# VH-VL binders against TSET complex member tstD (tstD): the designs that were tried, part 5

Target 1, 154 residues: TSET complex member tstD (tstD), of Dictyostelium discoideum (Social amoeba) (c0hlf1)
Amino acid sequence: MINSLLITNNNGNIVFSKYYSNINDEKQSEYEKLLYQFTKDEWVNSKNEKHLVTEFSGYITVFTNVGDLMLFLCGSEEMDELALSDVFFPIIESLKDICKKKGVTEQNFIEQIPKFILYLDEIIQRGHLDQVQLESIQNYSSLKHDQPIKKDNV
Key: E = the ipSAE of ESMFold2; O = the ipSAE of OpenDDE; V2 = 0.75 times the mean of E and O plus 0.25 times the DockQ between their complexes.

## First folded at step 1 (VH-VL)

Design o08 (framework fv_oberotatug; at its last look DockQ between E and O 0.04; V2 from the best seeds 0.00; counts 0 for: pae E 13.2 > 2, placed apart)
Fold by ESMFold2-Fast, scan of step 1:
Structure o08 (fold): chain C 154 residues (1-154), chain A 126 residues (1-126), chain B 107 residues (1-107)
Amino acid sequence: as target 1 above (154 residues)
Amino acid sequence: EVQLVESGGGLVKPGGSLRLSCAASGFTFSNAWMSWVRQAPGKGLEWVGRIKSKTDGGTTDYAAPVQGRFTISRDDSKNTLYLQMNSLKTEDTAVYYCTTRSYKIEVSGTYRFDYWGQGTLVTVSS
Amino acid sequence: DVQMTQSPSSLSASVGDRVTITCRASQDISNYLSWYQQRPGKAPNLLIYAASSLQSGVPSRFSGSGSGTDFTLTISTLQPEDFATYYCQQSYSTPWTFGQGTKVEIK
């Protein structure tokens, strides 16, 4: 299963995080500290298509760069590195789509987080890969955005 | 545009050795993870192993039946993938396909970059 | 290793028929399942990836469904060029493994 997606800026600071597994706060903080140190060390050698695996507490993590952001996906230890890295395809396409006019920059991404969450919820459902084609992600996320749940109508 | 061409197959005796080659074109070979898949006559597909791109560590993985006997390697300067087969058994008789996978969309509009060559036949018999 | 089992091993069908092939994984592989078509004497061709996503250029009569351990490939209206052997493949964990194949033969 997919356990988390973390996104950092070029200073190594987390700008977005989503956990799909029930991980305690102590382990979450420990993992985030490991990634912070890793981003500082790898920034000078990074490129948009680089994928590298690291291990933490029985999990595997793959990373890649997109614009000014660094993305980290954490998965169960039995997952193939390539299987986990495949999840980057729909995520990167989604980031480029929602940020297309101003590019994938830290500032533009932060402004688009609400839309990114809608796209992400179509890509990963409870730790499982779902929609992988951009057109499907766009169509389903658009339908949900236009019909918000109203408390008085439930 | 993308092409994979296997060569080197033939008839060998049990215990013998053979090296297969796969010539790649139409994509950035150095960025691709490459695999070998085989198919015994009249049987199904069986994954043999893979090699990662140099950027991702260049390490190899093998299926249990070939572990210790087969070695996968690559020469990025020649855009060529190799399979060195040692201590061949009659059970290794198969058409061997090379296949590619990339972390990058090399062709616009293609999510999954999976291409296969036409295969080369290896026959192991006395 | 993850074992992949297909059902049936073979079937006979006529042009225009709806054909369903199933694939079962010995453990949860999420949606990391692909379907391949192999025509006699040819290399395999990818039809479906991520369990349900149609590969570019593949006719819409092919569809995939399922998640976890149980998966299905459906051909809604069989055509003459569809008489072939079909394989499922998991890529969730190494080693990658294929089902034994399902041969779709003319009735």
Scores: ipSAE 0.530, ipTM 0.804, lowest interface PAE 1.8, mean pLDDT 85
Fold by ESMFold2, look of step 2:
Structure o08 (fold): chain C 154 residues (1-154), chain A 126 residues (1-126), chain B 107 residues (1-107)
Amino acid sequence: as target 1 above (154 residues)
Amino acid sequence: EVQLVESGGGLVKPGGSLRLSCAASGFTFSNAWMSWVRQAPGKGLEWVGRIKSKTDGGTTDYAAPVQGRFTISRDDSKNTLYLQMNSLKTEDTAVYYCTTRSYKIEVSGTYRFDYWGQGTLVTVSS
Amino acid sequence: DVQMTQSPSSLSASVGDRVTITCRASQDISNYLSWYQQRPGKAPNLLIYAASSLQSGVPSRFSGSGSGTDFTLTISTLQPEDFATYYCQQSYSTPWTFGQGTKVEIK
């Protein structure tokens, strides 16, 4: 599961944020500021289509530069760097696609946020569905022998 | 190597004041949020308060028992955290620890630390 | 404020025993829970962060589990150096409260 997506400008100001876990406002603000502080000196190394990886508060965050923006994707404890990259790459390509003609800039992205949200929701919901299906199959296999039948809302 | 060294503890009478210091080294102090944690003799750990980095506003939060009596400050030019303790009470008797969070970066290096000082004893007694 | 309740307050165990310590939060704190070990006369040391992630250099006999409100620290095979007091702490919201501690003693 994905915990959050953050997009900042080159000064570290939040341009877009989406939290997928139930995190209070104080922890969100703390995370955003510390992530900037922790990573800003490494932003120049986000080149050659390379993303950088950090651990913060026990979670893995991948980040990279796209145009005038910095993107940060934080994963849950089930996701390693490879799993995060499989979600991160489509998000980056969606951002490039919606900004293609004008280039990836803060202003152009802000104008395209409604379209970006549609792309993002598809990418994230697809990932969540696949994980739920895998867990359901695993749980059924583990409970096959000598287990009572469970109902959805008992 | 990250080091946190507390100093300034001692014996003080109720109603008195004391200032604790925490000398920090081995990390970029100005970027760090810093906390004080205390432990009364034979008791558990109690969070006292936190100061954010100046970049994050430099604001402080305190536990209720010390609010209005204790002030956390920092001097980034000296890499030093302070705890000004006023109107001391006997229940403030404790070992006071300076603490900070661990931060990690993977591709440019990995930072995996937890940092506590060894503490300084404050005794408030008649 | 989030209250953290540890159980038991103390226990006696022998080298080689499996030890389980629980921590309950008064509200959902997701996985923002850490476990600390404190040996007598020493500062606390971080063992587990994010409920289940083992800090670098901590032996694999330590493990953490749980999410939401109920959390567990397990020592699979107790060693002589593990006789200490253990604390949980939530970092979900300020004040960043600790549990009252669990003292693990030699039986």
Scores: ipSAE 0.000, ipTM 0.484, lowest interface PAE 13.2, mean pLDDT 79
Fold by OpenDDE, look of step 2:
Structure o08 (fold): chain C 154 residues (1-154), chain A 126 residues (1-126), chain B 107 residues (1-107)
Amino acid sequence: as target 1 above (154 residues)
Amino acid sequence: EVQLVESGGGLVKPGGSLRLSCAASGFTFSNAWMSWVRQAPGKGLEWVGRIKSKTDGGTTDYAAPVQGRFTISRDDSKNTLYLQMNSLKTEDTAVYYCTTRSYKIEVSGTYRFDYWGQGTLVTVSS
Amino acid sequence: DVQMTQSPSSLSASVGDRVTITCRASQDISNYLSWYQQRPGKAPNLLIYAASSLQSGVPSRFSGSGSGTDFTLTISTLQPEDFATYYCQQSYSTPWTFGQGTKVEIK
């Protein structure tokens, strides 16, 4: 299952978080800080926006940099990297879309968070999506279909 | 319910041509990437080719053994996938399947579903 | 092209046995590996995708593992309905390629 979506700025401060499991606030805060530190050196610049994968605290995590934001999608053991990545693509595209006028910055994103939430809910609850739709999103994100997801820890 | 139904198989002589059809239902065909997979009698599975959706360029990819001889096309208005086979060889004898993939995205996870037709037999023989 | 080498080509087993099938890719395909089951006269059925993700409705006795180049399908306790031919497939890049298949027969 999807555990959480986290968005931070370049300093690791949480700009947005959405949890889909029941964990207390203290655990969330600790998890967020540790995850940021754990993945900090693996960041890719906004030019490439490649999906990176790690396993942290028992969660498979796909993460990437978009503009001056870092996005983390965390899943439970029931989800693999590919499944998470498939969900991650439309999330990233949604982020870009809502910020298309002013660019993907912390300030601009904050102003669009209500709209982002609507997009996120739609993505997570869409049900069936064909492979073509996912592939199309990948192309928009400048990621090739046959490009492997980089794992930072094996 | 998703259904894929192949048709058009039969007996043909080497050098001949045959056109297979795959009638799709139960999903948005126009958005789906479609593939052909074949299986020679008593042999393994072999990927034949793929056609992307129109929105993704509608491009096709083929396996080397059929490149230049086979053509995959689609008619989205009819929810039908085609495989035009020219210059047929004896080694093209196989059951031909049409197939597609779908994903279900939900909070509990993302799930992949593959759909296959029942297949249609193509026999190339003198 | 990515070559998929599957082993063994066939094996004999009894109900209740643990069965292991391996698949090796000629290059790193990440986790773009699927396992299919095919019964005689039927179309293949997806068992495992993304190397280790169990398809909905597939019994838990089936499991997949591996990443990169080496992959394994395991049937923990073979059941009568599991006697079939199994195939691995990479979908990392076109052309998509299958392993040669493994026929699981009754001992």
Scores: ipSAE 0.006, ipTM 0.605, lowest interface PAE 10.3, mean pLDDT 85
ESMFold2 (binder alone), look of step 2: mean pLDDT 91; pTM 0.934

Design o09 (framework fv_oberotatug)
Fold by ESMFold2-Fast, scan of step 1:
Structure o09 (fold): chain C 154 residues (1-154), chain A 126 residues (1-126), chain B 107 residues (1-107)
Amino acid sequence: as target 1 above (154 residues)
Amino acid sequence: EVQLVESGGGLVKPGGSLRLSCAASGFTFSHAWMSWVRQAPGKGLEWVGRIKSKTDGGTTDYAAPVQGRFTISRDDSKNTLYLQMNSLKTEDTAVYYCTTGYDFWSGYYTRPFDYWGQGTLVTVSS
Amino acid sequence: DVQMTQSPSSLSASVGDRVTITCRASQSISSYLSWYQQRPGKAPNLLIYAASNLQSGVPSRFSGSGSGTDFTLTISTLQPEDFATYYCQQSYSSPRTFGQGTKVEIK
């Protein structure tokens, strides 16, 4: 199972986070702090979207650089590096797709977070990989995006 | 209060076997990764091996000097960690400590911790 | 295996002194470094984890720094209870390995 997806800027500041495991704010903060400490010296080696791996607390985190962002995907023990990289692929493709007009920058990503959430919800359901094909992710997310509000005020 | 209490140490002849136990209390044992660390008289610390929580696969890993001779296991219903030591050598003489691993996902802990037992002495001699 | 080397192997100090212990890894271990204190006849206790994070309950006079291959443990104002042996440990790769220890003795 996937425990979390974190996206930071180059200074390690969280710009997006989603936890699939039940973990309180204090533990989230400790995890985020240690993740930065454990990986920051290796961030330069993630150029050209090279997938790197770190392990602490018995969980494996795969991380990489995409544009101006650092992405971290944490899985439980039963997931190996290859399984996590398989989940990482559609996430990275989705990020590039939603940011294609202005590039993958912190500001553009922040503006596109609502669309990214729709894509992410097609890729990962209840901590498990579901959809991996970009075309399918686009099609299913667009159906939700275009759904009109059906109420008395509309 | 977190407590780890080792037992089962003693004198054994080379080639013999011993089983060490570590009784855990004061934390959710089933969530914790557990390790064994040893210290020969007057020497430094040496990691022996570890076992992951059942949720994380329950797998084991060992230092080269003990690989194939020692086996780590756990019984979560008894909150007990074990070290089965076979084909003992004089260089296995040491105080053996059990210790907890770091675990962010434990529902009972808000901060990382590492706890050690008091140790149990194993002497391998004729 | 990653080899951990501490310096010095021993030092003599007085209460109130600033003490610095160094630990060097044979290859980069990122921040996967912990420091332990052991008094004679006692079990070790964790002081610092992930190179620079103070374990809960440990006095603030202890601090850790470094990343990659070079790490330091500092005791800003030595207290009587700090006369002990200190060990660094890497958890970057299996097997976990310890430095040989640094004994802090009273002058």
Scores: ipSAE 0.006, ipTM 0.594, lowest interface PAE 9.3, mean pLDDT 83

Design o10 (framework fv_oberotatug)
Fold by ESMFold2-Fast, scan of step 1:
Structure o10 (fold): chain C 154 residues (1-154), chain A 125 residues (1-125), chain B 107 residues (1-107)
Amino acid sequence: as target 1 above (154 residues)
Amino acid sequence: EVQLVESGGGLVKPGGSLRLSCAASGFTFSNAWMSWVRQAPGKGLEWVGRIRSKAYGGTTDYAAPVQGRFTISRDDSKNTLYLQMNSLKTEDTAVYYCTTDQGYSYGFRYYFDYWGQGTLVTVSS
Amino acid sequence: DVQMTQSPSSLSASVGDRVTITCRASQSISDYLSWYQQRPGKAPNLLIYAASSLQSGVPSRFSGSGSGTDFTLTISTLQPEDFATYYCQQLNSYPWTFGQGTKVEIK
């Protein structure tokens, strides 16, 4: 199962985070601090979207550089790096698609976070990989955006 | 085989300073995360603070009563853990234990697997 | 801070008895709980970690259970060396806090 997706700028500051596992804020903070310590010197080695892997405290994290951002995808022990890399591909392609006009920069990504969330929700459902094809992700995201607001629910 | 030996305790006046040492043997000290725990006479256990291994940043965390007054450090070349205690108060009177912790255990499930015998610090006029 | 309350604060028991000690957290700590034993005049030693995992070298008469806010330590058949004070500790949230201790005394 996918535990989390974190996106940082080149200084290691978190720009986006989504946790799929039920851990408290202090455990999230511990994971984030350790992740930074284990990956801060690997920026150069992740160029050209090369997938790198780090493992600590029973978590396996695959990470790479896309434009000005670093992406970190964390899985539990039942996932290996190949399974995590398979999830990474549609996430990276989605990021490039939503940032296509201005490039993958911190500011442009922040402006596109609402759209990115819609794409991400098609890729990962309840911690599991669902859609991997960009066209399907785009189409299903558009359907959700067009759904009418439920006004009179209980 | 694993041994932790504390030293440096003694009698000190309020406002004074004292440095405790913990000599480690029987394991790879440089890989271990270490904590200090204290126990006032006739009272329960109280966590003081911890220090991570260098591979995990060598960073420290402290309990509020000692934050800003106590400093934890380590010398991996000497297999020794330190607790520098400044601005001591009568409330700091306790037996101080050094202990190893499993901070890098799966899911951040820490636990103190080995303890030293303790060193007594008495803060009194 | 997360407050840890042990019950009872003390108990009297005989060799061969089943002893149960409880620990309650003021908020959920999942399974981030350890149990320690401290014999008179000695340093504490680890018995149980992650609420229910027995530390290597610890006799199987010791067991732990629970999650969230309610935890128990059980000694199935009390031995003479088990007369000691027992402490629970939460390691979920800083600062890490211990219970006040449960003293197991001889009848």
Scores: ipSAE 0.047, ipTM 0.650, lowest interface PAE 6.2, mean pLDDT 86

Design o11 (framework fv_oberotatug)
Fold by ESMFold2-Fast, scan of step 1:
Structure o11 (fold): chain C 154 residues (1-154), chain A 128 residues (1-128), chain B 107 residues (1-107)
Amino acid sequence: as target 1 above (154 residues)
Amino acid sequence: EVQLVESGGGLVKPGGSLRLSCAASGFTFSNAWMSWVRQAPGKGLEWVGRIKSKTDGGTIDYAAPVQGRFTISRDDSKNTLYLQMNSLKTEDTAVYYCTTSTYYYDTSGYRLIGFDYWGQGTLVTVSS
Amino acid sequence: DVQMTQSPSSLSASVGDRVTITCRASQSISTYLSWYQQRPGKAPNLLIYTASSLQSGVPSRFSGSGSGTDFTLTISTLQPEDFATYYCQQSYSTLWTFGQGTKVEIK
């Protein structure tokens, strides 16, 4: 299963995080700190948007640079980098699609986070891969985005 | 850990048939693109063919020397890849490897990187 | 098909040497090139992908460079376990092709 997706800027500051496993805030912080320390020296090597792999504490994490952002996808120990790449691929494609008019920058991504969440929810359902075709992701996320927001019980 | 275990190799006469199996474990087999790569004794590596995941269309490509004689298939319920070899020739004598592939993304698009996991290989000898 | 040609076909080297192997594609393949190592009697293992990216677990003495048609694999300080045959492979065209191999032998 997919455990998490983290997106950071060049300084290692998290700008987006989503966890699919039930872990407490303390353990999330520990993972984030250790992952940063483990991978910080590899960021120069990821500037060409290449797929890179690292293993930490029985988890396997694939990471890559997309524009000004670093993406980290973490899976459980039974997954390999090929299985993670199958999930990572549509995530990267979706990120580039939603940011393509202004480029993949930290500021543009932050503005697009609500749309990104809708795309992500179509790709990964409860830690499992769901949608891999961009057209399907675009169609389903558009329908979800247009859903009326339920009013508060006021 | 990722494991690929080939079986089914052996001695066969020219014109004969043989089926190889590759048992996969340690990854989500149903999502993986799988290939067969062979190596004749003392020679280099030669790609035989590739099968995509069912979700990516399940399309199969073959190298010219085996086109029409070999058939690649998969059984996702058993995490197993197959290579059915018909009309075998002495030139098909080789160690046959089962392999997985990894993906790459850049500004120009998406490409397969290459073969990141390999089985131990199984020897097929075609001799009179 | 894209034809891959390696140079040299074999070389002799000593532990501690810097070794370079080249690979030429018959047409431009951008950076879609991988390098493999095969030790005697073993299955190949992936060393470098996308011309210059080091595979996880591979020692930093291995490096790759190049784009288009000309590519190089470098081993900065040859170790005893590096005596092996090395193959390049293009990942640009669906019909995957390998170079003929370069055997690195003890001097």
Scores: ipSAE 0.000, ipTM 0.472, lowest interface PAE 19.2, mean pLDDT 77

Design r02 (framework fv_relatlimab)
Fold by ESMFold2-Fast, scan of step 1:
Structure r02 (fold): chain C 154 residues (1-154), chain A 123 residues (1-123), chain B 107 residues (1-107)
Amino acid sequence: as target 1 above (154 residues)
Amino acid sequence: QVQLQQWGAGLLKPSETLSLTCAVYGGSFSSYYWNWIRQPPGKGLEWIGEIDHSGSTNSNPSLKSRVTLSLDTSKNQFSLKLRSVTAADTAVYYCARVPYYDFWSGYSHFDYWGQGTLVTVSS
Amino acid sequence: EIVLTQSPATLSLSPGERATLSCRASQSVGSYLAWYQQKPGQAPRLLIYDASNRATGIPARFSGSGSGTDFTLTISSLEPEDFAVYYCQQRSNWPYTFGQGTNLEIK
């Protein structure tokens, strides 16, 4: 199962976080602190789409650089690097797709976060991989975006 | 002290809908998955599905087209409906709780179970 | 789905003996494996979770070990109340699955 997706700028500041497990704020802060300590030295040597791996406390995190952003995908110990990379691939392709006109930069990504969330919801459901094909992700997320706004009156 | 109490129809005809309800006493309803599990007479356990406090559900792929899970947060109750039953659905049905584990504790387990309800589907 | 295979199907022993029950997974479940005891007419009772952690109220004679695909439940010295059916269960991958059970019976 996928536990979290974190995206940081090149200074290590978190610009997006999604946790798929029920973690309180204290545990999230502990995890983020440990992740930084275990990965900071490898950020210097990171290349686009070259996946790096770190393991601590029985959990595995794959991470890579995409444009000016660092992406971290964490899974439970039953997942290996290859299984995590299978989930990582559609996330990276989605990020590139939504940012393609202005490039993958911190500012452009922040402007696109609402669209990214729609794509992400097609890729991962309840911590499990769902949709992997970019065209399908685009089509299904577009359907949600183009639906008339239905006012929730309850 | 947490108690799960369940009730519902015990004798059904083929094609009918099975309906069972589980009530939670003495514990929190939030931060848990609420599950249904069944056991045909003399056989092993089969997971049916889960629902959390937000109403999000997952169900066993072999049963998912026939399973509907729901909850009533005001009463701390959750329910199972299994449509189009056949003799193969004859089993003792259990409700059970799975806690949401944090990142350090990993996946959850079934920590509390209801007493079980025998459902018989006769042709 | 992940298939859990328990062995032996039936284990016949006497009180005071050591029981060793095995559970093998068709693919890795990490340490996310639980053990349950079920007596006739009763709901299953949690014994061990996360492969080796004893549940609250479970006697020290019960212990679990293993990781990945190979798991063992050990009862160091059988008491009369320990004769029951034992099931392993994984929740590392959806859907949750159980083993077929090991029937621990009096010799």
Scores: ipSAE 0.006, ipTM 0.478, lowest interface PAE 10.4, mean pLDDT 80

Design r03 (framework fv_relatlimab)
Fold by ESMFold2-Fast, scan of step 1:
Structure r03 (fold): chain C 154 residues (1-154), chain A 121 residues (1-121), chain B 107 residues (1-107)
Amino acid sequence: as target 1 above (154 residues)
Amino acid sequence: QVQLQQWGAGLLKPSETLSLTCAVYGGSFSGYYWNWIRQPPGKGLEWIGEISHSGSTNSNPSLKSRVTLSLDTSKNQFSLKLRSVTAADTAVYYCARGLRYFDWLLPFDYWGQGTLVTVSS
Amino acid sequence: EIVLTQSPATLSLSPGERATLSCRASQSVSTYLAWYQQKPGQAPRLLIYDASNRATGIPARFSGSGSGTDFTLTISSLEPEDFAVYYCQQRSSSPYTFGQGTNLEIK
């Protein structure tokens, strides 16, 4: 199961977070602090790698840079890198699609967060991968645009 | 996936320095606490000390004056030096990974194979 | 330092029976207690952490309970491979300490 998606700027400041697991704000903050400690040195020493993996405390996190943003996708210990990459790909493509006119920058992404949430809800349902094709994600997100949306993270 | 492999001198004379190294394979070295534990023949386990990926150390007060912990992040290795050994230091020595998870420290989830160290005249 | 006392020192049982092992701390360790299994010539194996959480790959017959100073490891129905020495450990306060062990032996 997918546990969380975090998006940060180049300084490690969180600009977007979505948790699929039931954890309180205090534990979310602690997790975010630990994630930063686990990834900051590996990112600095990446040698131009575009896709990195870190594992701690039974969590596996894949992370990469897209434009000016860093994306972190966390899964439970029973997910492998390939399963996480399958989820990561449609998220990256969706981010590029919604930011296509001005590029993937922090400011442009913040302006597009409402649209990104609709895309994300098509890709991940209850912590599991659903849609992987960009056209299907676009179509289904538009169908839900005018409807009440229930979140899967309790 | 994660494996710890350890090595070092197994036979020492009193007053010598014990030196052991542990290498981490198949997992991240960063974000964990790397531990040494020993077990004298026929007795229980005794914690020696820990070192974080950033190099901060904490050791058992009973051994602190004789213990040096170090790490080599480029090789994913950490090491123990115990100086001025005596017969009381005869034990199987283990390295182990300590977990960090949210608001608590978790116990040792992966252990090295152990190294028997004998101190005799 | 926090002292952990395990009881009994030796427990003799047959396969299929229920085993109950105790660990008492000299002061509160909250839930920061773990259980390990050790077979002769082998490194300890993590069974339970944070008093009641099973480690990955540990069979459902193993369970832990307790908080503060009184902790229990239960094996609901013993298998032949379960006869080993069991240690409790606290990580609430440095130095981290272990109990003296309970030897679970076949009757």
Scores: ipSAE 0.000, ipTM 0.477, lowest interface PAE 14.0, mean pLDDT 80

Design r04 (framework fv_relatlimab)
Fold by ESMFold2-Fast, scan of step 1:
Structure r04 (fold): chain C 154 residues (1-154), chain A 121 residues (1-121), chain B 107 residues (1-107)
Amino acid sequence: as target 1 above (154 residues)
Amino acid sequence: QVQLQQWGAGLLKPSETLSLTCAVYGGSFSGYFWNWIRQPPGKGLEWIGEINHGGSTNSNPSLKSRVTLSLDTSKNQFSLKLRSVTAADTAVYYCARAKYYYDSSGYLDYWGQGTLVTVSS
Amino acid sequence: EIVLTQSPATLSLSPGERATLSCRASQSVSNYLAWYQQKPGQAPRLLIYDASKRATGIPARFSGSGSGTDFTLTISSLEPEDFAVYYCQQRSDWPLTFGQGTNLEIK
């Protein structure tokens, strides 16, 4: 299963994070610290959206550069690089789609985070891959965007 | 069973460079931080620094300017160089493995035998 | 850096007695604390990690407790081989730091 998606700027500052695993803030901070230490020297090798992989502490993380952002997708040790790349591809395509008019920059992404969340919810459901086709992601995200705000059953 | 074996120069003069190497047997080099710790005679333990398979390093700020950590993944070895040594650097030096898990268990679980380094004159 | 203070510096006990060793952190380390045993001429040996989990092969008489800033290592009934120096260590923040040690000696 998918443990987390982190997006940082070029200085390693987290711009977006989503954890699918039931882990506390201390474990999240630990993963983030180790991730930076294991990957920072390799960030230059992720140019042109080259997918790189790092393994530590039972984590497997695929990462790449898109525009001004670094993306990190983490799975449990039971996932392999191929399974993570299958999830990573629709995430990257979604990011490009929502940012296409102004480019993938830190500022533009921040402005588009609400739309990105709608796309992400179509790609990953409860830590599992759902939609991989950009057209389907766009269509279902548009349907959800227009729905009225309503209270859930509690 | 994982085993760490270390070697290097044991006697140094002030201003020289300390060089120690640690070899890892029976286990994967990937997925761990490989650490150096020292212990002056009759004193406690001091962490020097760590390096991972990808070459990323962290060092104790008190020693950072003098410490160089390196690794040779083809030989499953990692090394410490400490520049400009003084009598205060006299200590037993240990290499050790830190294994991190999902449960946050990242501690020094396997240690080398230790190398006594004496700086005198 | 996070400072770990161990007490007492020296603890004199007889075989069969209970030993209680303390470690205090200058700031919260959550449960990211370990205990090591070191005998003369040997490398340290990991006893306890994550504050309370026994490392592989460590006898049940060794137990750890605590969280945040206050930690305890307990040896329920001392065996002759337990007389050694004990160190606590945190990995919550860089640099990694150790306590100054508690020397457990035969009375």
Scores: ipSAE 0.000, ipTM 0.497, lowest interface PAE 15.5, mean pLDDT 81

